# VHH binders against J-type co-chaperone jac1, mitochondrial (jac1): the designs that were tried, part 17

Target 1, 176 residues: J-type co-chaperone jac1, mitochondrial (jac1), of Schizosaccharomyces pombe (q9utl6)
Amino acid sequence: FHSSSCQSEAKNFYKQFEGDISDPPPKGPFDIDLGALKSSYLRKMKTLHPDVAQGKDAALAQRDSAELSKAYNTLKAPLTRAEYILQLQGINPVSEDISNSDPEFLMEIMDVHENISASRDSPEKLLQLSQENQGRKVQEINEIRKAMESSNWDSALLYVNRLRYWNTIDKILHDL
Key: E = the ipSAE of ESMFold2; O = the ipSAE of OpenDDE; V2 = 0.75 times the mean of E and O plus 0.25 times the DockQ between their complexes.

## First folded at step 10 (VHH; framework vhh_gocatamig_d2)

Design q06 (from p02 with A33M S102K; at its last look DockQ between E and O 0.80; V2 from the best seeds 0.66)
Fold by OpenDDE, look of step 10:
Structure q06 (fold): chain B 176 residues (1-176), chain A 119 residues (1-119)
Amino acid sequence: as target 1 above (176 residues)
Amino acid sequence: EVQLVESGGGLVQPGGSLTLSCAASGFTFSSNMLAWYRQAPGKKRELVAGITSGGSTVYMDSVKGRFTISRDNAKNSVYLQMNSLRAEDTAVYYCATRTWGKYTYMDVWGQGTLVTVSS
C-alpha cells in the first residue's frame, strides 16, 4: 500500500496570483505592483471564506487560505520575495559566512556597528544613521533587481545577503 | 571638494618594502572608513585593505601578514605598509572612502599610484 503521500506540491506563489501580477525574473521584472497583488489576495481570500465556501471541506479551505496568505506575505516584501525567487532557481538563500566571501561588506558592517555604538546618546546622529541605512537598503534592492532580471544569480545572492543584514540594522536602530 | 591624493608608489624588487600614503581633504576624516584598492593590468579592481572609523581592519587573503593599513586622523592620512612584496602585487593602488548625504552616498577615489614589483 504505497501511500502516495500526495505531497501537495507547494504551488508556486506567483502562480497563485497568475493573471494579476507579472512573472518572476528572469521572465518578468523583480518589482511587483503591490496594489495589484493586494487586490488579488483580497479577492481570492473572499472566495475561501467559510461563508462562501459552503460546499468545500472547511479544513481544505483553511489550508488554502493559509497558503495564499503565505504567498502574499512572501511576495509583498523585497527581501522575502528575492529569497523566494532564489529558491525557485534552486539556490539556497541562507547566508554564507560573510567574513570570507565579502570583505568590503564586512568592513562596512563593522563601521556601521562602531558608529551606532558611538551615537547611542545622540538622537540626531541615530537619525542620520537610520537615513544612511535606508539608502543602503535601496541600493541593495536596485542591485538585486538588476542581477535577477539579467539572471546573474550569484550576484543576486550576494546582494540579498546584504539586504538581509541591513534589515537587522534597522531593527537595532529602531530599538534604540 | 572631497579629495584623496596617493603617494609613495614606485619600482621595488621582490621581497622589498614600500609604504603608500593617502592625504584626504574636504570631509570629516575621523568619521569615515578608508580603504586601499588595487587594479592590475587586465584585472578588476579589488579591495586590498580597509580600516573603519574605529580603527578595525580587514585584508584580502593574499596580503594578510604582509600588508598593514593604518590611519592618522590628526594628519587626515591613511597608509599602507607593504612588506615582502611579490610580482603579483604589481598594480595601480587607489585610496578610497565613502561619504554620505541624506539617503545617498558617494564613493571617492584618488588618482592612484603605481607599484611595480620586478627583479
Scores: ipSAE 0.770, ipTM 0.910, lowest interface PAE 0.5, mean pLDDT 92
Fold by ESMFold2, look of step 10:
Parts: C-alpha cells; sequence; structure tokens
Structure q06 (fold): chain B 176 residues (1-176), chain A 119 residues (1-119)
C-alpha cells in the first residue's frame, strides 16, 4: 500500500524548489523567477555542505547536492527547462533535423552560418550577429511559452527544436 | 523605410515563362536574405524560393528545376525566373525579407503580383 517517494521526489526538479517557484506548465507559467530560483538553490546548497550538514553522512549529502545542482542548472535556462517540461509530459524532446522538413528554417540557418563565416574578423559584426541571435531566441521562447501554457505540445516541441539550433549558434559565436 | 515592390506578373499559357522582379529600398540589400512566397486561392501563403545574403538558394520541391531565384545587389533587386509554368502555379507572388534590429526583427512584404496560368 505504501509507495516510496524518494526516487520520484528527487527526479521532479520543480519539487526541489517547492514554495519558491511556481508549478510547471500547464498548471503554472513557463517563466521562472530566476532570482527566486537562485536564492532557493544557494540556501539549500549551504544546508547540504558536508562541513555543516547534520544528521547525514558525507556520501548522502554529496548525492543530494548533485541532484539539487542538476535541477537548478536544468530549470535556470529556457531550453533545458522546456526540454524537461516536455519529458514531464512523456514527450521525447530530441527530434530529427527539422531543417530538412522546413525550407524556410533551412534558409535562416544557412544565412546565419554564412554571415558568421563572412564576419569572423570583425568584432562589431560578430556582436551584431550575437544580438540578432538573441532576438531569435527570445522569439522562440515566446512561442514555447504560448504553446506550453495552452497545452499545445506539438507546437512546443517544434519551437524547442528551433531554440536548440539558436543555442548552438550562440555557442559558436561565444567560442569565436 | 523598408519597402519591396513586385512586378512582372501576368497571364501566361501552361508551359510558358515569366520573370518576376522585386525592387527593394530602405535597407542594406546585400546584407539581407530575400524570398518569394505565393498564395493560391483558398490556400495558405507558402515559400517558393529563397536566397541568402551570401547567394545560397532554397526551393520548394514542386518548383525545383523550373524556377530560379537570383539577386542583383547593384540594382537592389531580386528575381524569380519561372519556366514550364503549370496551372497550379497560379497565385499572388510576394517578395519578402526579414530585417533584424537589436533584440527585434521585422518581416517586410511587398504588395504582391498576380500570376495566372490558364489556357
Amino acid sequence: as target 1 above (176 residues)
Amino acid sequence: EVQLVESGGGLVQPGGSLTLSCAASGFTFSSNMLAWYRQAPGKKRELVAGITSGGSTVYMDSVKGRFTISRDNAKNSVYLQMNSLRAEDTAVYYCATRTWGKYTYMDVWGQGTLVTVSS
């Protein structure tokens, strides 16, 4: 009759911060108060530190701190947060290459890569490309928010895959 | 102000050819990708062909081998050469571009030019 909650509680990242952040979509908003999340994370990590932890062995404290850090790092970024929410809905967030099925998206990707290649020696142009890419990410995040808060999971998956491409572009630009 | 003006539409027989032109103004043409879209009666607007700022092209499957997009940066113009036209190519054709500002974007559309393919 009695069910264990240990494994389920640890793997539900939102419950790690219960009381400090809202429930995930569709019950709550997609957006998270990042200040509240970070404050909650720092307070809880201080309690789990081996030097100050009481009533726990060092191995248990290290396991709990690793799980909390994983939850924090997942929820703080829109892409990993959205992927996690899809997983909560039983949806595999990875997808086939959507550029093959969407010529318009393929053109956008090609244009961005060509502009990066042409601008590698210009910090001003690279900054402009980075700012433009932030606009692309914001647009995809807005569509993810709308889709998830209306329980439109097919659209949410589409926009998550688009955001993943733009995050890859961010990484390319950052590494230059 | 960013503007796109299409021209070159008209009535043509099946198997015929037309060249659409799009004159652009109000932005740095050579830095922007451009595309042709079309909207047939009762259908959603769809991408026909696109050309990146670097000259790479994309085509919808049904027009590959028949249509060619090109750009002339000196004239701030993009063209769509349409060969072997079919009745299903009948649509209003639109030229479009996307311009980006800091953390924003704007889609710009022309007014459209009608292509009718009929015997």
Scores: ipSAE 0.482, ipTM 0.782, lowest interface PAE 1.7, mean pLDDT 85
ESMFold2 (binder alone), look of step 10: mean pLDDT 81; pTM 0.805
ESMFold2, look of step 11: ipSAE 0.469; ipTM 0.772
ESMFold2 (binder alone), look of step 11: mean pLDDT 81; pTM 0.808
OpenDDE, look of step 11: ipSAE 0.766; ipTM 0.912

## First folded at step 11 (VHH; framework vhh_gocatamig_d2)

Design r01 (from q06 with T97A; at its last look DockQ between E and O 0.73; V2 from the best seeds 0.61)
Fold by ESMFold2, look of step 11:
Structure r01 (fold): chain B 176 residues (1-176), chain A 119 residues (1-119)
Amino acid sequence: as target 1 above (176 residues)
Amino acid sequence: EVQLVESGGGLVQPGGSLTLSCAASGFTFSSNMLAWYRQAPGKKRELVAGITSGGSTVYMDSVKGRFTISRDNAKNSVYLQMNSLRAEDTAVYYCAARTWGKYTYMDVWGQGTLVTVSS
């Protein structure tokens, strides 16, 4: 007399798009062909639409659609993709002490916050800060790519934490 | 065309003091993070001290309390005051500034100035 329940088990998200995208590092590249990923996602989603099923078939389609969407949304963005790859390696992608152990990063953090504070009332300067932050994100993504493709997981974790911080800065700048 | 020129290196005894200077040409410092790095023979280059565009500073642990970084934007210069020098401070010291390209940054390096601490 126990109730039925939906169980969700973590799958390899890359498997959801097998044949359409490359394997993850270390077997394949960090970068993904985003056009191929999106095309694969949309094609597979058409066969899983919960609107065209009923009963158990509808429930399975809803579960499979949610799982496919989770995989797509995770892989399409560099930060969430990198975090997922670290998780596949058994590595927790979150750390709280990076700035205290890296004085260069601490200096970058301080400089960004000082410049945001000094520019609060200047849309032109805030736009420039946003453009500079995009450059920071590009650099961290490049380092993540290099680290993961050489199986240097400690470096990959370091740069993932840096990228997460710069994504937070983007949000701060957008909300000003 | 951006150029950084260090000066002020030399031979000094342990416990002595020395001031390094770095002057920029081809750009002005006002919006740049600035830093001093050093490289001892057979070792990797390491950060000694940094200063943000707003004047906040960071130091490696081994130089805290002995070295002071400062900037003078009107003179387009950054300085490193080194006190209580030790033999292990012997290195070539490099000035660095961060510049932004289109969607990346690039650090500009000086040629270096030699500091030798020896009795």
Scores: ipSAE 0.449, ipTM 0.761, lowest interface PAE 1.8, mean pLDDT 85
Fold by OpenDDE, look of step 11:
Structure r01 (fold): chain B 176 residues (1-176), chain A 119 residues (1-119)
Amino acid sequence: as target 1 above (176 residues)
Amino acid sequence: EVQLVESGGGLVQPGGSLTLSCAASGFTFSSNMLAWYRQAPGKKRELVAGITSGGSTVYMDSVKGRFTISRDNAKNSVYLQMNSLRAEDTAVYYCAARTWGKYTYMDVWGQGTLVTVSS
């Protein structure tokens, strides 16, 4: 009795929205039509509603809904999307030692922290730093896009790690 | 026009010393990061040393303890003191600065200066 543990292969998040969004890199673009994604999500969620899912096990419907929501929330944001795409490629998006492998990034981090520290008493300067940080994020996203669409996964990983860090800077600035 | 101009390159014996200078014109870089890069023949450009606006420094591992980056904001200049030079340090050295707009940054590069370490 080989209990084929049907390890329910975690359904590819892109496949859950098949026909409504493009394939992930390198087959498709990194950018997703977020409107289309949202529309697809809402449409599919409606079909999973207990009122509509007559005869399906409520537990199964709930599970499917949760999975769909996870897929949507992952794909809607550039960072989590990029991380997921790396995972699809078998790459762990979490790098342990960013500082040793990316000295340029280390320098940028140091500079940003110095500037934040020097600007703590100036709302105007903090706003400026926030704007600059947005600019950094945009640049990283652009590089992620280029890297992933060209199947340069090492570069993609590098820029994903940078983007992740800049998101933390946003939080720091917001809390000041 | 924004420009960076490197100087100080040349031929030096192994174990020798050399100081590179980079002069900026067209902008004040007191609030900007500065860096030295190098590119050896057949290799990619790599960061050698960087200095933040606050004066903190970063070095590639192979030059730690031998090279020193410094800046003089009054002169709009950045320097790279290179000691105990090795053959593997042979490269074109480039000065770079990061300038910020409101939401974007731009990197400015010099034309480079050749450093040859040869016996």
Scores: ipSAE 0.693, ipTM 0.876, lowest interface PAE 0.6, mean pLDDT 91
ESMFold2 (binder alone), look of step 11: mean pLDDT 80; pTM 0.808

Design r02 (from q06 with T97R; at its last look DockQ between E and O 0.69; V2 from the best seeds 0.67)
Fold by OpenDDE, look of step 11:
Structure r02 (fold): chain B 176 residues (1-176), chain A 119 residues (1-119)
Amino acid sequence: as target 1 above (176 residues)
Amino acid sequence: EVQLVESGGGLVQPGGSLTLSCAASGFTFSSNMLAWYRQAPGKKRELVAGITSGGSTVYMDSVKGRFTISRDNAKNSVYLQMNSLRAEDTAVYYCARRTWGKYTYMDVWGQGTLVTVSS
């Protein structure tokens, strides 16, 4: 009795929007037309609405809707999109200890934290730090794009980890 | 003009010690990250040690416990104390300033100082 564990092959999020968005790297670009993605999402959601899906099991419709939403939310943001693309390549996007793998970046992160701490009483300085951090995110996204589109997955993972940390910095700055 | 000038390199025996110095000018020293890099023949340049503007330090694994980076803001200088030197530490050592630009970090380098560890 080989219980064929039907591992429900997690439906590729890109496939859910097939025809409306391009394929993921390396076949397609890293960047997605977010407008097109949103439009596709809304169109498909409308078809899954119980009022429209008269003949489909309500439970199934709900499941499909949830999956579609997950796909949309994953692909719409650069970080989660990049993480997902790595997963498609069989790469775990879990962050490694940057202390050993990326000491230069560790130094940069430490310096930024120090600067944030030193600037807590200065809204102007915090704004400047926020702007700088936006630039850092842009940089990492660009590097992710280049790496993924060229199938340099080791580099992609590195920059994804960096982006993750910069996003954390954004949260810190926002909470101040 | 931003300038970094390394000194203190030389020939040393295995197990020996050496202190490198870097004199900086042309920028606000206290507000910048500083680092020591090295490049051995036929190898890529690699970070040896870094120090943040706040004085936090990072090291490559192979030099942890042996090397110490420090800075003196009053003297606009950064130092690398190297103890228990090994043959594999032989390289040209470079001092660097790292500053954030608009969209990237920009490094300024010194000319380097040669450290040779040999019996």
Scores: ipSAE 0.843, ipTM 0.953, lowest interface PAE 0.5, mean pLDDT 92
Fold by ESMFold2, look of step 11:
Structure r02 (fold): chain B 176 residues (1-176), chain A 119 residues (1-119)
Amino acid sequence: as target 1 above (176 residues)
Amino acid sequence: EVQLVESGGGLVQPGGSLTLSCAASGFTFSSNMLAWYRQAPGKKRELVAGITSGGSTVYMDSVKGRFTISRDNAKNSVYLQMNSLRAEDTAVYYCARRTWGKYTYMDVWGQGTLVTVSS
């Protein structure tokens, strides 16, 4: 039936940028050329924008535009990209809180939160905490890249969960 | 310049108690988290207990309720009180400071102190 065919066409976010970005891991790299992704997104959005379509074609263009935006926003950031790749492998990226099973990770998380609280009124200390957190994120992204490109999905899930915590820390620091 | 020195290890019977001490120098002790790790023969080094700069503590499951980590910032020291010791607690115990520098993780480890629990 026709509804099944429609779902298949919008199934894979990477397919929406075919020819402009590499395949997902493990076939292709985890990293994406963000310039190429953005250029592809902007070109496709101009032809699909709801403001230029009419009638029933406008409704389809609005749906396609929303789907393209969702794909772009998912793939442009390392965390949401990694979560999506896990979903492609049939893995739920949101799982049990790993801090309960990894006391070393819990200790580091607790120390970071305490340091943020103690440093709320010190721009220099907050900058230092932000730089440290960028180092944490880079390390987790490196581990995600290695795990996914070698099809080690259990490790990839663990590192994605760690990166999610550090992204939350980034947001806390940004909002201070 | 940065130094961590463990002491207090030894031979103890099952069910006994022991206190490990770690003296620190060459860094601002009060602003750093400290931890005790252990490594049994043929096994990987694992976290036993940690204490944040603000005094919050974590423990591995098998030592929770038996071990207590504490710090004395005036003496630049961290301690591990070990009660109800068991044979599986036999290991070399290491004091560690783990912290981030500008874009890299920086670790400092002591030389270790041996704890042997046997009949």
Scores: ipSAE 0.481, ipTM 0.778, lowest interface PAE 1.7, mean pLDDT 86
ESMFold2 (binder alone), look of step 11: mean pLDDT 81; pTM 0.815

Design r03 (from q06 with M106F V108Y; at its last look DockQ between E and O 0.64; V2 from the best seeds 0.62)
Fold by ESMFold2, look of step 11:
Structure r03 (fold): chain B 176 residues (1-176), chain A 119 residues (1-119)
Amino acid sequence: as target 1 above (176 residues)
Amino acid sequence: EVQLVESGGGLVQPGGSLTLSCAASGFTFSSNMLAWYRQAPGKKRELVAGITSGGSTVYMDSVKGRFTISRDNAKNSVYLQMNSLRAEDTAVYYCATRTWGKYTYFDYWGQGTLVTVSS
């Protein structure tokens, strides 16, 4: 019977890759060496495969591999990584609808949706909108990085919420 | 070269009305968002009203129902109709637009036009 602190360490996604990637903000950078993360993930998955498990039965190896996969998939993408870091700080990453509280952002969102609607039959304009949206995502990721490395958690939450909207726009554009 | 030229500011009594105009050049006006911002002495600049390229509008809460933003794409102009003016509306009013690229913030600003609401 493990203590709750042992469960917390096992479920801390950064600890799953301890020694192979940097600590999360504020102690370490927001960015992760994705090559190192992937190499660590693949190496650790080999020890958890049921055929080569380190004395564990197959059911335990499958549970441990599922936990490792969840950690990897969360940390490899900037949005889910940032949401997880906020959770480590005790902050609910989906706590506000920023579009209702920030009229500048609401106007930007409305303008983007209107341009998408007007451009549905133009592959050239849709490509331009997609390129512009990638630029928005890069800028929000830059602001998240700055905020988290300065321990400005309110700002980090603001920019995470903005990035989530732009990821939704990406999906809309992809599905057209 | 993007240019925004505001006009229409002045001294008005409380309860009065005023129309601000902003003439724009140097970008594709019909494809860009436009906004009016204001800055009162000792305060931060704040969004007053905005209008998307498709004509949708947003307003700050304190001016909703009193101010109306509109655009005339044929004249490359954006307007702010201000009714029921109050002393708290005293500020320099700026026209702004975003023209290109990856940034979500407005990049270009006019020089401003002063609105003074006083007895």
Scores: ipSAE 0.446, ipTM 0.763, lowest interface PAE 1.8, mean pLDDT 85
Fold by OpenDDE, look of step 11:
Structure r03 (fold): chain B 176 residues (1-176), chain A 119 residues (1-119)
Amino acid sequence: as target 1 above (176 residues)
Amino acid sequence: EVQLVESGGGLVQPGGSLTLSCAASGFTFSSNMLAWYRQAPGKKRELVAGITSGGSTVYMDSVKGRFTISRDNAKNSVYLQMNSLRAEDTAVYYCATRTWGKYTYFDYWGQGTLVTVSS
């Protein structure tokens, strides 16, 4: 009795929006038309609504809806999208010890934290730091794009880890 | 205009010591991090040591315990003390800094100074 563990092949999130968005890197661009993605999401969600899905198992519809939402929420943000693309390539996007693998980044992190600490009482300086951090995120996203579109997955992973960290810096700055 | 001028390079015997200096101008020195990079023939440029505006330091693994980066804000200078030099330390050493605009940064480099470790 070979229990074929039907590992429900996690449906590729890009395939859920097939025809409305491009394929993921390296076949397609890293950037997604977010408007198109949203439109596709809304259209598909409407079809999954219980009022429209007359005769389908309500439980199945709910499951599909949840999966669609997960796909949308994953793809809409650069970081989660990039992480997902890495997963599609069989790469775990979990952060390695930054201290050993990326000394430049470590230096930047240290400098940013020092500056944040020194600027806690200055709204103007905190704003400046926020702007700088936005610049850092943009830079990392650009590098992710280049790396993924050229199938340089080691580099992509590096920059994804950096982006992840900068997102945490945003949170710190906003909480201040 | 931002300027970084390295000095102190030269020929040294294995096990010897050398101190590199970088004189900086054209930006707020005390507010910026500084770093030393090196590029050996046929190799990529790599970070050797960095120092934050607050004085925290970072080193590549191969130079830990041998090299020391320091800064003098009054002199707008950054230094790299290199001890126990090895043949593999042979490279052009560059001083670098990063300055920030509103949403963008700019990296600046010196012209470099050659360090040759040879018997």
Scores: ipSAE 0.786, ipTM 0.919, lowest interface PAE 0.5, mean pLDDT 92
ESMFold2 (binder alone), look of step 11: mean pLDDT 82; pTM 0.821

Design r04 (from q06 with L34M M60A; at its last look DockQ between E and O 0.68; V2 from the best seeds 0.65)
Fold by ESMFold2, look of step 11:
Structure r04 (fold): chain B 176 residues (1-176), chain A 119 residues (1-119)
Amino acid sequence: as target 1 above (176 residues)
Amino acid sequence: EVQLVESGGGLVQPGGSLTLSCAASGFTFSSNMMAWYRQAPGKKRELVAGITSGGSTVYADSVKGRFTISRDNAKNSVYLQMNSLRAEDTAVYYCATRTWGKYTYMDVWGQGTLVTVSS
């Protein structure tokens, strides 16, 4: 229909930044140029300034601003970006907790929780556990990238679920 | 550097027992989880049993109640007691652990020990 339909497609987060960032997998890479994304976000937010003296236009600008912020915050982080890409493929990223059916993953989770519990009075050991968990997150992100760029959506979902658990561990360690 | 050495495999009759041992070196054994895997011809490698650094255990459904994993941190060793062996347990058994490097991890495997269960 119209060439400038990007604003009418507010729910597609990649379209909010069309021309400024690459397409999602499988057409483009999983990784995003975060500098380009941030620059695009800030430029577009400036044009949605709520101080424009038009009542109805101000209300639309506020709604559009909220939608752009949601798109930016979703795409800038690997977990939420991956969850969104799965949604674009028609896959519910939170459809099932699979840790209980994967004994290897269950063992890893149990080991981490036991080590946290045993180490709560040792800042040195807690720091080591945090460093190990960052390594886990990096590895899951690498596996998500590989799976998405090869269109292996079952594997992508698996690794997204694993990354979500390690993010939870990260928050537990932060809150001690 | 990191080394896992299995022993104890052999030929046994159905219903028999074996104990596998794995001696570990080159890492802080007491802080690492340990596992036994097996691979039969034409099959993918599968987890048999695992033990956390704190001693909690996980077992594959096919071996639960028959196999027992244990560890001795003083000897840097992990064991698999296999009872009530069946022909389906025939496989190469591997000891495994995960080691942490800078920003990544690596799974480390032993060379494997063959267990054959045959009449």
Scores: ipSAE 0.509, ipTM 0.791, lowest interface PAE 1.6, mean pLDDT 86
Fold by OpenDDE, look of step 11:
Structure r04 (fold): chain B 176 residues (1-176), chain A 119 residues (1-119)
Amino acid sequence: as target 1 above (176 residues)
Amino acid sequence: EVQLVESGGGLVQPGGSLTLSCAASGFTFSSNMMAWYRQAPGKKRELVAGITSGGSTVYADSVKGRFTISRDNAKNSVYLQMNSLRAEDTAVYYCATRTWGKYTYMDVWGQGTLVTVSS
């Protein structure tokens, strides 16, 4: 009795919004119409509401709702979306040693930290650093887009890791 | 206008030494990180060494222990001391910096200086 553990193939998040959003790279663009995504999410969520889901097991409805929410929250942000796309390609988006493989990035990180340290007493300078960091994030997102849409997954992974780090810099700056 | 001008390239024997210089102008030098890149024939441009505004340094693994990047803020210059040169170090070497606007940056490059390591 081979209990075919139907590992419920985690439903592709993009498929949950099929017809409302485009396919993921490389078949579709990296960018998603966030308005369309949100609208789709809300519409689908409404159908899962207990008042509407007459006869469905409340537990199933809750599960579906949770999955839908997870899909939405993953796709709505560039970083989590990019990470998910990498996972769809069978790539682990978490790289252990970013610094050894990317000396250029290491230099940037070092410079940013030095500047943050030197600017702790200046709200104006911290604001400037925050703005610069936003610029870095935008650039990484652009590179992710180009890489993924051209199926350059090694490059995509590199830039995803950079983006992830810059997000941490945002948090640091915000907490100061 | 931001400008970077490299000098010091030339022909050198394997095992020899060479010092590259980059003179910077048109920006606040002391507040910017500087870097040396190189591009060999048929290869991609790669980072050789970088130095932050605070003076921290980063090196490519291929040059670690042989090359030294340094800066002189008073002279608006960055240097690359290259020791124990190898044939594989043959490339055009470029000085580079990053300048920032409000939400954007621009990478600025010199014209490059050729380093040839040959017996």
Scores: ipSAE 0.760, ipTM 0.906, lowest interface PAE 0.6, mean pLDDT 92
ESMFold2 (binder alone), look of step 11: mean pLDDT 83; pTM 0.841

